# VHH binders against F-box protein 7 (SKIP32): the designs that were tried, part 29

Target 1, 328 residues: F-box protein 7 (SKIP32), of Arabidopsis thaliana (Mouse-ear cress) (q9xi00)
Amino acid sequence: MTSDALTIPSELESALRLRTVQYFITKRPWLDLYGVHVRPVPPFGSTSRKPHFDPALIHRCLPDELLFEVFARMMPYDLGRASCVCRKWRYTVRNPMFWRNACLKAWQTAGVIENYKILQSKYDGSWRKMWLLRSRVRTDGLYVSRNTYIRAGIAEWKITNPVHIVCYYRYIRFYPSGRFLYKNSSQKLKDVAKYMNFKASKSENLYKGTYTLSMSDDKIEAAVLYPGTRPTVLRIRLRLRGTAIGANNRMDLLSLVTSGVNDEEISSTEEDILGLVEGWEDDETHNPDIPAVSHKRGMTAFVFVPFEEVDESVLNLPPEKMDYYVTG
Below, E stands for the ipSAE of ESMFold2; O stands for the ipSAE of OpenDDE; V2 stands for 0.75 times the mean of E and O plus 0.25 times the DockQ between their complexes.

## First folded at step 17 (VHH; framework vhh_7sr4_2)

Design U4 (from N6 with T28I; at its last look DockQ between E and O 0.76; V2 from the best seeds 0.00; counts 0 for: unsure alone 63.2 < 65)
Fold by ESMFold2, look of step 17:
Structure U4 (fold): chain B 328 residues (1-328), chain A 123 residues (1-123)
Amino acid sequence: as target 1 above (328 residues)
Amino acid sequence: EVKLVESGGGLVQPGGSLRLSCAASGRIFSSYDMGWYRQTPGKQRDLVADITTGGDTKYGDSVKGRFTISRDNTKNTVYLQMNSLKPEDTAVYYCARGYEEFPDYGWTFYDYWGQGTQVTVSS
């Protein structure tokens, strides 16, 4: 869910374009205080001028720190009349420097110069437009793909075979560095999330890899290594999308390819698995005992779940509570 | 929450027999593959035996003909009958529950493991 006023969830971005928050803000007697300390942006909620001089409250030369101490000493009813905190939050959301800092943090690997070039060429100089519209993977949670398949069970009666629905998940956590974690598991999201980090050395089926995001078509190229006596690279191709513009909370799984790798290739490449397989065709394998396979099932789209929502997510529902139709 | 509890381990002489049991909690046990793995210190877990939901079995090469895996879905239990035990069978034996990440390819991955039971074959 949403946190404090300095953090704007992506689900609210479309509503901010329409300035609907401004229509719910009423004028307050502290407007002239903002005019002294906030320039040059006028308050959007003001429709008329109501100057008010109150000798008990007018301390025009007070530093902001002392004004906050004055507010801290107000009785609860008086705090309800103070509008400065709400107006500071309103100006923070509209402040271009807030969005600039968010953008430079999110795309820090490109560097400041490149981000300014992209800002001017593609986003009309608007940091807010860039944050809302430029593709980014979410790194504050997990992308989760819930998959099912059917297995025949042990028949009890010769005239019919029982069937079982098997449920498992693909979990992805991206890092801004270009590294990511991949886990496949039948365990639920709430049980897995605490192990989706690079310090989780004992987590079963947790794999480390690298990824890239193409800004032109929102495609993600990613790869992990399945180690062991038959080392296998899993190549994952995704398309980033969202339920709303800028949400970045969905990914379509475009392809899932396993290919054999040689021991020499593994030893020469430490942590850049995607670089190892750069340029490989989908039918390419470097170990003939491990054929290349393009998998066709288990390809359900990914849904993003922020870490703070993990315990309450509907993705924790058991498979028997799903609306599945089973023949036989 | 799935919990796997192994039992039946212990000390035996070469040529002896043991029967391992793995009780699973969770009523949908019958939907998943079950397996027995073993591990000696400093080595990876080795497949001993695997049994699918349909009853198909697979064995490690070193135990074929000596070990038998079976499952009883009504008791949520998988068994490993171990005959003609050898000193190299000494290990911690783990029960595991698995699924196929790639259903069209047949790879089984295990993500629930028991605590293990020690089997020692000596002298």
Scores: ipSAE 0.547, ipTM 0.804, lowest interface PAE 1.7, mean pLDDT 72
Fold by OpenDDE, look of step 17:
Structure U4 (fold): chain B 328 residues (1-328), chain A 123 residues (1-123)
Amino acid sequence: as target 1 above (328 residues)
Amino acid sequence: EVKLVESGGGLVQPGGSLRLSCAASGRIFSSYDMGWYRQTPGKQRDLVADITTGGDTKYGDSVKGRFTISRDNTKNTVYLQMNSLKPEDTAVYYCARGYEEFPDYGWTFYDYWGQGTQVTVSS
């Protein structure tokens, strides 16, 4: 039984050598028109023949090697922010190794080999390009949908029945593994985020599901199991989009379908709910007492909120200070 | 933050009556459904009764005809009148605030809970 040693493609070894990639500094001849001579800062790992004096104290005190190690531990979006600090940081962040790691982590379900094939065929061998242009669900925060509906109240001694606006939120946290957390709640984002970020296993009414992102049309198929005496599965179809290239910070809700599931099916597929419902028609149910229902209300689009922005998000405002959108 | 505080629990003999109260904090009590759940150690929490904003009520099968849920929006309080109590009704009773995720389907979710009040029915 010859243990097929997974030969790490030679390309991975070459990527580790990218620490010394010389970046071409694009000359900015237009700066000469303004009499401003901006000296280019050599990128990290460049063999500059002339010692460049960096006026910034932080760069004098922080060795380039340590800067590199710090960046290697940063999240991709933070690297993007870091690139705006100064020229030195911008060039350092361009190192392909940072983006390679980010890409391989983000699309880990496809495997390393497939990711390299896609890199070469669709993104010209640029990890940074792949990161920016290839669709992915974000895992550094929550997708949040705010939903509202009007409900009639009890007329206590009044001629007119009061109407009430009810507000609730859908929260989704995606993981690179193909799993996600789903919570429906009237609680504020800042409160829910605490549970979904740090204590997910202990939160009430937190459900686990599985999802897939299409490689061709930016569609997400997701499924969540509602356990109980009458188990149901919620099938979710989403379309991923962004307000900017690489943002992936919006999801349109295309369909919500609730179906019945039989007990035998649940026992066999506890870890892959999406697999369970694969190939099901929209009107299909596996419990005769629970009809399949395609929902038409509560279909508000999701907005992404990074965890670092959760406390400052406008979604934390009370309903009285928010614009209400009546769903359905 | 919405707080729910239950009261009225205690020890009662079989056939006796209790009235539970749940006081809710906040200004939006009237906008949400309210419910009572009960739980015994080692078992799941079960719905006892719920009441919608419109005054529609639903009861668990085991308590139908014996328990009555009501609400007073002016006091931000929901009540559970429990009559003809049985030993099987012994549990911690929880008040909860609820809403409908799918109004067209009729599912109510509860996301705010009280600390619970003990009800013991024993001779």
Scores: ipSAE 0.567, ipTM 0.833, lowest interface PAE 1.1, mean pLDDT 83
ESMFold2 (binder alone), look of step 17: mean pLDDT 77; pTM 0.766

Design U5 (from N6 with R97A; at its last look DockQ between E and O 0.03; V2 from the best seeds 0.00; counts 0 for: pae E 13.8 > 2, placed apart)
Fold by OpenDDE, look of step 17:
Structure U5 (fold): chain B 328 residues (1-328), chain A 123 residues (1-123)
Amino acid sequence: as target 1 above (328 residues)
Amino acid sequence: EVKLVESGGGLVQPGGSLRLSCAASGRTFSSYDMGWYRQTPGKQRDLVADITTGGDTKYGDSVKGRFTISRDNTKNTVYLQMNSLKPEDTAVYYCAAGYEEFPDYGWTFYDYWGQGTQVTVSS
C-alpha cells in the first residue's frame, strides 16, 4: 500500500520568495503632462539607482521591511484601505503574498492543494483576483437582519386593543472553520457585538452552528441546534451577494426550517449539526411530537457590519427612527 | 434595557402555595412576552410558564393545572401563582422578558433575565 506522498507543489516555497517580485508599473504617459510635480514612486523592493526622496516623515522613519511586516498582519479590507493612502502603500499592498494568506485563511476548509487548483484554473494564478471574485462569507464582522411584526396587546381598560410593533434582530458571526454563532435579540447591535466579538462562550441565548458555502452558486447551508427537553434544529438556507465586487456584504434568506431531532442523534453529532441534517427533506422531522415547519415570516435579508463600524451603525438607532430600514 | 426583579420566593411545605412576582423597569413592559423559568443546580433551565403580550399562556408539563401565570401591565409586573407545590418544584425561579422569534411557530426568545428567587418545598 504505497503511501502516495502528496507532493506539496514547489510553488508554495516560491511564494515565500515573492518579497522581491518586480511589479510591472503600467506606464502612464499622461502624468508627464503634469511636469516635475508628479514623481514616480519606485515599486516596493526595487533597487532604484537613484535615491528617491520621500517627503513624508513616516516613510523616512519607517523602514520598508517594517512596513511590510505591518501590512502582513493587516486584514484584507484594511489593506484595501491602506492602498488609498499613497502610491508607496498601494504598490506594497499589491504583493501577492498578502492576498495568498488571506485566500488560504478564508478558504482553509478546502485545503491548500484544492485552493491552488482553483487559483490556477479559475483565477489565472492571481490571489488578488481570487479574493475579489470568489464568494466568501465575511468573518470580520456580523451579518444582521432586522425583523418586525405587529402584535395585539391586552386591553385592560380600553375598548380597543393596543397594537405593538415588535422589532428583533438576527445576528450571525461566521468563522473560517465552518462554524458560526447565531443569536436572535431585541438588543442593539453595539451591545450584541460585545458578546459575539469576544470569547462568547458564556453569553445567554447564543447558539453554535455549522455552515457550508457552495462553490458553484453562492448558497449557504447552515444548521443550528436549539438544546432542551425538546431539541430542535434550525436549517438555514442563504444566498450570498454583494453591493460591490468582493463585498459579500448581503445575504438573502431563502428558507428557514425548524425540525425535531432525536436525542440519540444529538449525542452522536454535537460538533457537526449540518451533517446531522444532511439529506433531510424540508418536511422531515425526527421527533414525531415536533412537526417540521417552514417559516414564512422573519425572512429579511442580512446586511454585513464590520466590527470596526458597529458603534456607528444605523442599526443602533431606536425603532422610532428606523421606520424603514432597507436592507437591500 | 429592562431590569427584572423577582420576589415572593421562600420555604413552603408540600401542598402549600406561593405567589411569585416580577417587577420590570421601563416603559416597554407591555411589548414583551414574559416568562418564568426554573433551574436546579447542575441542570438546565426549564420553562415553567410564559405569557404573551396578547395574554396567551403556555405551561410546562409538570406544572400544568397547578401554576398560573398572569400579568398586570399597569404595574409592569408578571405573577406566578404556584399551588399544590411538590418537593420536585424546588428550584431557583427566574423571570424573563422576550419576544417571539417566529409568530407562526410560537417560539419565544428571552433577552432579559432576573437574578432569580429561591423556592424550596420541604416538610
Scores: ipSAE 0.321, ipTM 0.715, lowest interface PAE 2.0, mean pLDDT 82
Fold by ESMFold2, look of step 17:
Structure U5 (fold): chain B 328 residues (1-328), chain A 123 residues (1-123)
Amino acid sequence: as target 1 above (328 residues)
Amino acid sequence: EVKLVESGGGLVQPGGSLRLSCAASGRTFSSYDMGWYRQTPGKQRDLVADITTGGDTKYGDSVKGRFTISRDNTKNTVYLQMNSLKPEDTAVYYCAAGYEEFPDYGWTFYDYWGQGTQVTVSS
């Protein structure tokens, strides 16, 4: 037992000259992605499931708590492959606290009590089963709806005055907090993805809002405020689905409604736009100068694209080269 | 839904005038932006003029000062007065109705189109 880790005995210094020590002295490649600087320390007992001896030196040196954060960000397929790597990774993926933390983060808006209720009633107390099978919005990419439009606003988009049949996109990025970002643009997915964050919301036709996911029918209720001299609320209703169990990579656009909002409502409820419009009818407006409009075009289903796939996505192709997208 | 019927096209000598009308049928005509577009053979449709629900107007550069768009919400009709017509104004003119998804940004979806009316300017 040592009371001070600042000094290194000579015999320990010889052991630390191995390439493993140099690997941990430098900034970790995995931690660059997560922005965490970790100094070299010996592995310590983390959970009650200490890994057995592992001849791979890197696995003995990784702190269990950092492994938990890395695995929580992996997709289920990658987690299956991680379980095959070594005993330490296999034990970590089996740790119920790892899956509990992932679930509570993913469904944080429901709260701890409701999540435990759902865990017991529908997933037999298995956090891993809940993570893999329960519907959740994806937060590691963008949901994209490709639509075709006849353009208005000729001078803003072209040097000359033409009207084109062009491809326009709706972009949605969800956050686990219940916040989301919305953008409608003719810009390609690869050019838009870098702006889909809260730091880039200024002057980019990028709007923020709040959403909820209903467990009973996989419906999403969402609302976005369009600020300006004539502020309006965009109300979005979606249904989450997937191409495979647990994929959560598709959304049907059920309705898209804009309504006028008066100045008093904006001042009193700006942090909870979805709560502001709770109970509104589809034809309701609170500013007679801004009629309620139920949009009938631009209703193509959303396809999820992970951030690592944005540059190679077929959604970057020009309209004449793209396949038609089916809600599937 | 709104259904659009154009009228008033025809053959006109250069320097002449025509007035196009677009009669709309539907429950919520006053809730839509209205516009006129034109298409020559082998080209895409060009914006001629549009008018918002609030009465704001915009014109294509080639027709500004010669054409005037107006709307009458009591008659569910949008008009295009075309003066000082030139041979390059020869086209099929389409009436369109749409709505803004993004108020304050002028991004209008024109989902409803008429059948078009031919305007021919030649001597």
Scores: ipSAE 0.000, ipTM 0.255, lowest interface PAE 13.8, mean pLDDT 70
ESMFold2 (binder alone), look of step 17: mean pLDDT 78; pTM 0.783

Design U6 (from N6 with R27G; at its last look DockQ between E and O 0.51; V2 from the best seeds 0.68)
Fold by OpenDDE, look of step 18:
Structure U6 (fold): chain B 328 residues (1-328), chain A 123 residues (1-123)
Amino acid sequence: as target 1 above (328 residues)
Amino acid sequence: EVKLVESGGGLVQPGGSLRLSCAASGGTFSSYDMGWYRQTPGKQRDLVADITTGGDTKYGDSVKGRFTISRDNTKNTVYLQMNSLKPEDTAVYYCARGYEEFPDYGWTFYDYWGQGTQVTVSS
């Protein structure tokens, strides 16, 4: 009886190793569903003889058709939470249709045909498996990095602080369309989250950009334009990772490059900044007055915060009271 | 919550002087750069002057030699002394708090603003 040692795929081992890093993570029970092999509930048609009459009023009053319609409008993470309510809901959430829609929306930039090819070749035709295992940027919240630097103070006889710690945040909101919003601010997360949208008129230091996720699904290339008298492009290279499988809740900064852009080039490419800088070397600039600079400071990793957790996030605390340090 | 409140604006004759004050509340005033901007109707906001945490100052070209920015960290206040005022200086003046995202570029980003104070220079 050769005990077929289930070779845990190396990727799962790496994910398990990441679990050992005690990150201050808000407990998210629904994320645990991504790594847990949910035992197949026998399909409704299987002859389990005893009709489990769920006596719950909701099951009596809500037709299955309406339940499906409600679930079809839920976000994937909400579906995960719903699956924990009862057996009926758990079974309903397993419908491939919900996961298909989620996958096709999340990777819409690749096109429908390409997504089906990937589904068949890499994920055994399972949309749920694809959702859980394929890396993706999250769109149900903000990626936030906290950055600090030291600055000299004014030497006055009454002032004993020779140096100051300055704290600012970088905020990124991704969209499935390949667009994203970038903001730098010293403002709190709860305040910034209110106006991190494309319709926001009053938000200063909010920039629009475009991004791509690599075919390997772990690297992100992004670009934004700093407008003004000296238009400058910020090129951002990120590595997507997670504290758990399917979490996609961390991003490492690999590179930050600022380059000068010609005014003529901006007028032609207002919507595709990444396309504008495609093929540019890191030291390339199109404005002689603005040198290309690769930045080495302020390279703190991003942490994902869902919109539902924005108000309760520890990131709203002053730096002096923050209980955790996000290690890159 | 960080609040900036401007004062000292008003009507002045050409060649006159005004002193603007901006009182900051909430947060750590001494840890941030402070700046003055001005805006006329239909135009963009322009930098008038800024001052770093270390006391370094920068001025717009049109106000160099006439305006002086200073700060008192004990009072959480930034000042703009405006001398030899011209009709062209007529604008709403805004106080702002800022920081540097890219120190190598010397760019200061401002994310807190006052409501502004009107300065009118007229005979």
Scores: ipSAE 0.832, ipTM 0.935, lowest interface PAE 0.6, mean pLDDT 85
Fold by ESMFold2, look of step 18:
Structure U6 (fold): chain B 328 residues (1-328), chain A 123 residues (1-123)
Amino acid sequence: as target 1 above (328 residues)
Amino acid sequence: EVKLVESGGGLVQPGGSLRLSCAASGGTFSSYDMGWYRQTPGKQRDLVADITTGGDTKYGDSVKGRFTISRDNTKNTVYLQMNSLKPEDTAVYYCARGYEEFPDYGWTFYDYWGQGTQVTVSS
């Protein structure tokens, strides 16, 4: 017996608390408005801007779906320990309907028939086994690539050469529907995460697109449009991997290709940018003013950060306080 | 935290001049590209001018020859000298700080913006 007991209870409690806090804090107009109209005045010292239900009543009714979300983050060892906690947790961990729903949501683009074929052929009919072992993009957080480069910035040749580090990030959020969000920014993860959604209409450099994941080699194909007077498609190719089997918490950046497009192509296919560039070669130029370029810098691997961990992530550290650097 | 503070806006007559300043604090000023953008109500922001760390400048077509962007790395300040002002130059002017997503490519993306300073050209 070692630190495993500490990590499992701590991680489980932390994830459960964050999930339940997110659940209770989520803006839901019906519950919030009705509670304010009907509820008694809050106790002295309340700083919440939400109406308050009786907390004892709410936590006693914790939905199985939220509890399952905690379990879905666990690896097999942790699931074994969770099943020993109480009868409710054991039942939830072993319920094949929750695992089925999770799998069909995660791989919804393949369709029900194809998912059943894979279930039977590769996972012995076990939805739980499929969830734990089959490659999937994580959708409960952001994939983050931290990139740096050096700028001299010298205006006078007589001054000592101060070397300055520019740090910027690529942020990706995947959705089970096959849509994704891409953002490049020098703003830190904790400042960006709130705006990585389809409702964030004012977020700078936030781009929408579609992606596919190949089950045979874990490669992701994705594309977004950089709009404007010189519209440019960014094609992103990635390989999904993990620090442990089933973690799906890393991605290698295989290629970044920018290529200009003409207005006619964009007007006919603006919703499906990945479909628009299907069959394009990486060096194929479609707009002579914006030649195709395969970029070689800014290619740092992506690290997955769950939403509940964004404020504490080491990726928020400034470049001068990091304990590692990209080789330049 | 990076902060950009514009100053020097105001009311001016057609044909007049203004000099906008943008003081940068936080982060490293000399390593970043800087720019001026302007926005009129109901429109998106338009590039007025930008200046790279190496001193290369670019201007929007409507201001070329009339406006000059410059930077002083010792004062962490970027300037926009605006001469021969016209009523169509009336807008809120924003200072911006940028970086290159693709360092070999020369394409600057801007992700820090000032609060803006109003420039009004009328008689």
Scores: ipSAE 0.634, ipTM 0.821, lowest interface PAE 1.0, mean pLDDT 76
ESMFold2, look of step 17: ipSAE 0.628; ipTM 0.844
ESMFold2 (binder alone), look of step 17: mean pLDDT 79; pTM 0.786
OpenDDE, look of step 17: ipSAE 0.692; ipTM 0.878
ESMFold2 (binder alone), look of step 18: mean pLDDT 79; pTM 0.783

## First folded at step 18 (VHH; framework vhh_7sr4_2)

Design V2 (from N6 with R27S; at its last look DockQ between E and O 0.50; V2 from the best seeds 0.00; counts 0 for: unsure alone 64.1 < 65)
Fold by OpenDDE, look of step 18:
Structure V2 (fold): chain B 328 residues (1-328), chain A 123 residues (1-123)
Amino acid sequence: as target 1 above (328 residues)
Amino acid sequence: EVKLVESGGGLVQPGGSLRLSCAASGSTFSSYDMGWYRQTPGKQRDLVADITTGGDTKYGDSVKGRFTISRDNTKNTVYLQMNSLKPEDTAVYYCARGYEEFPDYGWTFYDYWGQGTQVTVSS
C-alpha cells in the first residue's frame, strides 16, 4: 500500500520555507487549522452508541438554527477561531455553506459560474479547500509597508545632525469588488485605519483605484490616480504571498511606475483607472510634460494587519523603536 | 501626536508686511519638510512656499520675490515672512508637514496640517 505522499505543490513548499524564517509576527494558530488540519469530527447523528451529552448551558439554550445564523455572519478567520471552542462548533464550521459564501464573495469579480468551474477542476469540489489554497487579497484589514529615506539636514552651529531619517507608510485596503484604497502617510497605523474607507471625506492623500489578481502568478496589477493640475497615474505591481497556507499576509512590491494622463482620458474613466492604463508600456506617458518614471526606491514589502490588531501592531511604534521590525 | 499651530495672522493694509509662525510638536521637526498653503472660500488650497530639511525653498508664482519661508529647527518652528502684501493675498494660511514618497519625481506630500490663520489685506 504505497502511501501516496501527497506532493505538496511547489507553492506550498515555498510557503513552508517562509515559515522557517523567524518573523516578529503575532501567532495565529487558527491559520494552521484553517481547513487542512481540522480532523473530521463524526457527525452528531452518527450512531456512536453513547450520546455525547454536552452539559454546557450555551448548547442547551442556543438552537442550532440560530447558531447557523450567527456563523453565517462571521468572517472566515473568525470561523476558524470558533472551530477551536468545542466539538460542536468545530463540526458546525465545517458546513460547506459558510465556505461557499466566503469564496463567492472573495472572488466575485470572476462570476459565479467561473468559480464553480474552478471549484470542480482545481479544488475537488471543496469550498474549504478552495478558500485555503486559492490566492486572494485579504479584505479584513490593511496591507502596510514602512519606507525610510535619508535627507540632508541644515548645517547649523547648534545642530550637529547632518542627516535625517524620514519614515512614511503606504497603506492599501482591498475590496472584493476590484477596487482598493491607497494612502501614503507618516501617520500611525491606528490613526490611518479609522479613515481608510470610501466615505472618508477629510482624509488627505487617500486615493481610489482598481486592481486585478492573476491566479496563475499570484500577481496583482493596480492603478491609482493622483489628482491635481498634473494628473498622474501610479501603476503598482505586487506579488501576493503568505507566511502560512491561507495567510496571504505579505505582498512584494515588484514595480512602481508613474505616468502622465490626459485630462480627457480621466473624465471618461473615473471608475476604472486600471483599464485606462491597460496595455501601456512602462515608459509610456500621455502627458508630454510628465515623463513616465519607474521608481526604484521605496520598494519595501507589505505586511497585512487585520483590523482587530491595528491598535496593538508594532507599526504604531516610533521609527526609533522599530529597528527590530522586518517586513519580510 | 503631531500638532501644528499657526500664529501671526491679522489685518494689514496693502503694501504692509506680516510674519507667520508655525510651531510644531510631537515629533522630530527637523526630519520633515515644511510648507505654507493658503485657501480662500470655495477655492482649492494652493502652495505658497515649501522648505526642505536641507533648506531648499520653493514658492508659488504669485508670491515669488515677496514672501520668504524659513525654519528654525531649534525652536521647531517654520516662518513665512510676507512683504508687499496685496488684497489678493487675503486667505486662510495653513502650515503643513511633508515628506517625499517619490524622490525621483520631486513630489512632496503633506499629511499634518494646522488649523490655519486668517490673513486679511484691506484698506
Scores: ipSAE 0.832, ipTM 0.935, lowest interface PAE 0.6, mean pLDDT 84
Fold by ESMFold2, look of step 18:
Structure V2 (fold): chain B 328 residues (1-328), chain A 123 residues (1-123)
Amino acid sequence: as target 1 above (328 residues)
Amino acid sequence: EVKLVESGGGLVQPGGSLRLSCAASGSTFSSYDMGWYRQTPGKQRDLVADITTGGDTKYGDSVKGRFTISRDNTKNTVYLQMNSLKPEDTAVYYCARGYEEFPDYGWTFYDYWGQGTQVTVSS
């Protein structure tokens, strides 16, 4: 597995700039996602482009528990609108038992006692305020990082200097239990989303691991095991953020570190990969044949896509219809 | 979107030759690494050969010197020429497409696979 990265000649720099200008003239879907004015990803059920429902009919068609799940996915603005739809929706949004259950599910790894302490000390005893304002990973979709790099191609009679742009993605799905799924793939979001679950964990390049979220600085520590003859742990460090308060729909990728693990560690790791590497330095390896590496490329920030929106996401656009950039 | 279809398998006598072909769909064939893997019943897949976008090749130890991988980007096809076949080469052969997760680190991952073609070497 070798790569050959060269500085781009002046002629190719101009051609790459021309392709970028063409994307600028029309629509710039990737820059819109990663720029300062990135459009918010709407919560479930709040962005219907076609009026297609009668509020009284919806009120009668949804069980209370499912209606609570719809409201738990809404941002504060949309919750205000939902409370005006009908009396059932208004009472549902006000129900403190629903918000308590949502919070205890979302932060279940901290335990009930610790969550009550946080509720009283930081959220004035309001479960609804805690749900809306406390940082949490989104579990109703995928976090997606799109990465590109350049490779020299095979020379052909019609092409004297072939250059190829490779596009691949990192996909993360978090679970409230403290488990997560990680996939690296050149497959697009709409093709991957159906396989991002623990029942499909045998799909190619799909790895399971554990993570934590620090309340003090919104940092995520996560790890997965790459099994095989040369077993390797991937440590992933992220910072959770959002395009708006409470959105939790972006993550910066702070570091990616691969390190060797020995056979004894593989036998004992079971489900707590992050616990295995607790306290490791970034240059630490437990298999000297597999050096520790802090990777510098493939580090594009993650964008959250709810499962309901995976088919329509701009992340499914082919490489020739998106802004190009080289991840350094 | 990407589909890989293997062909050229079959029954051959020891010492014989076969040429496997893998037709790939999509305009992105030339941008990615390609490889051949094989699997015998009850065992894991192992690498037979791969070829980078730039034409660099790598072979598994058991086939080095006997097998040759090549690609034709104008036909979206990768080939495996298998010479001096042995009974232990009997397996299902899979075509695969790959990329590097960490650019310039040199670790290729494969995320598209064909359905496989059977190669049987017996007298």
Scores: ipSAE 0.573, ipTM 0.806, lowest interface PAE 1.4, mean pLDDT 77
ESMFold2 (binder alone), look of step 18: mean pLDDT 77; pTM 0.779

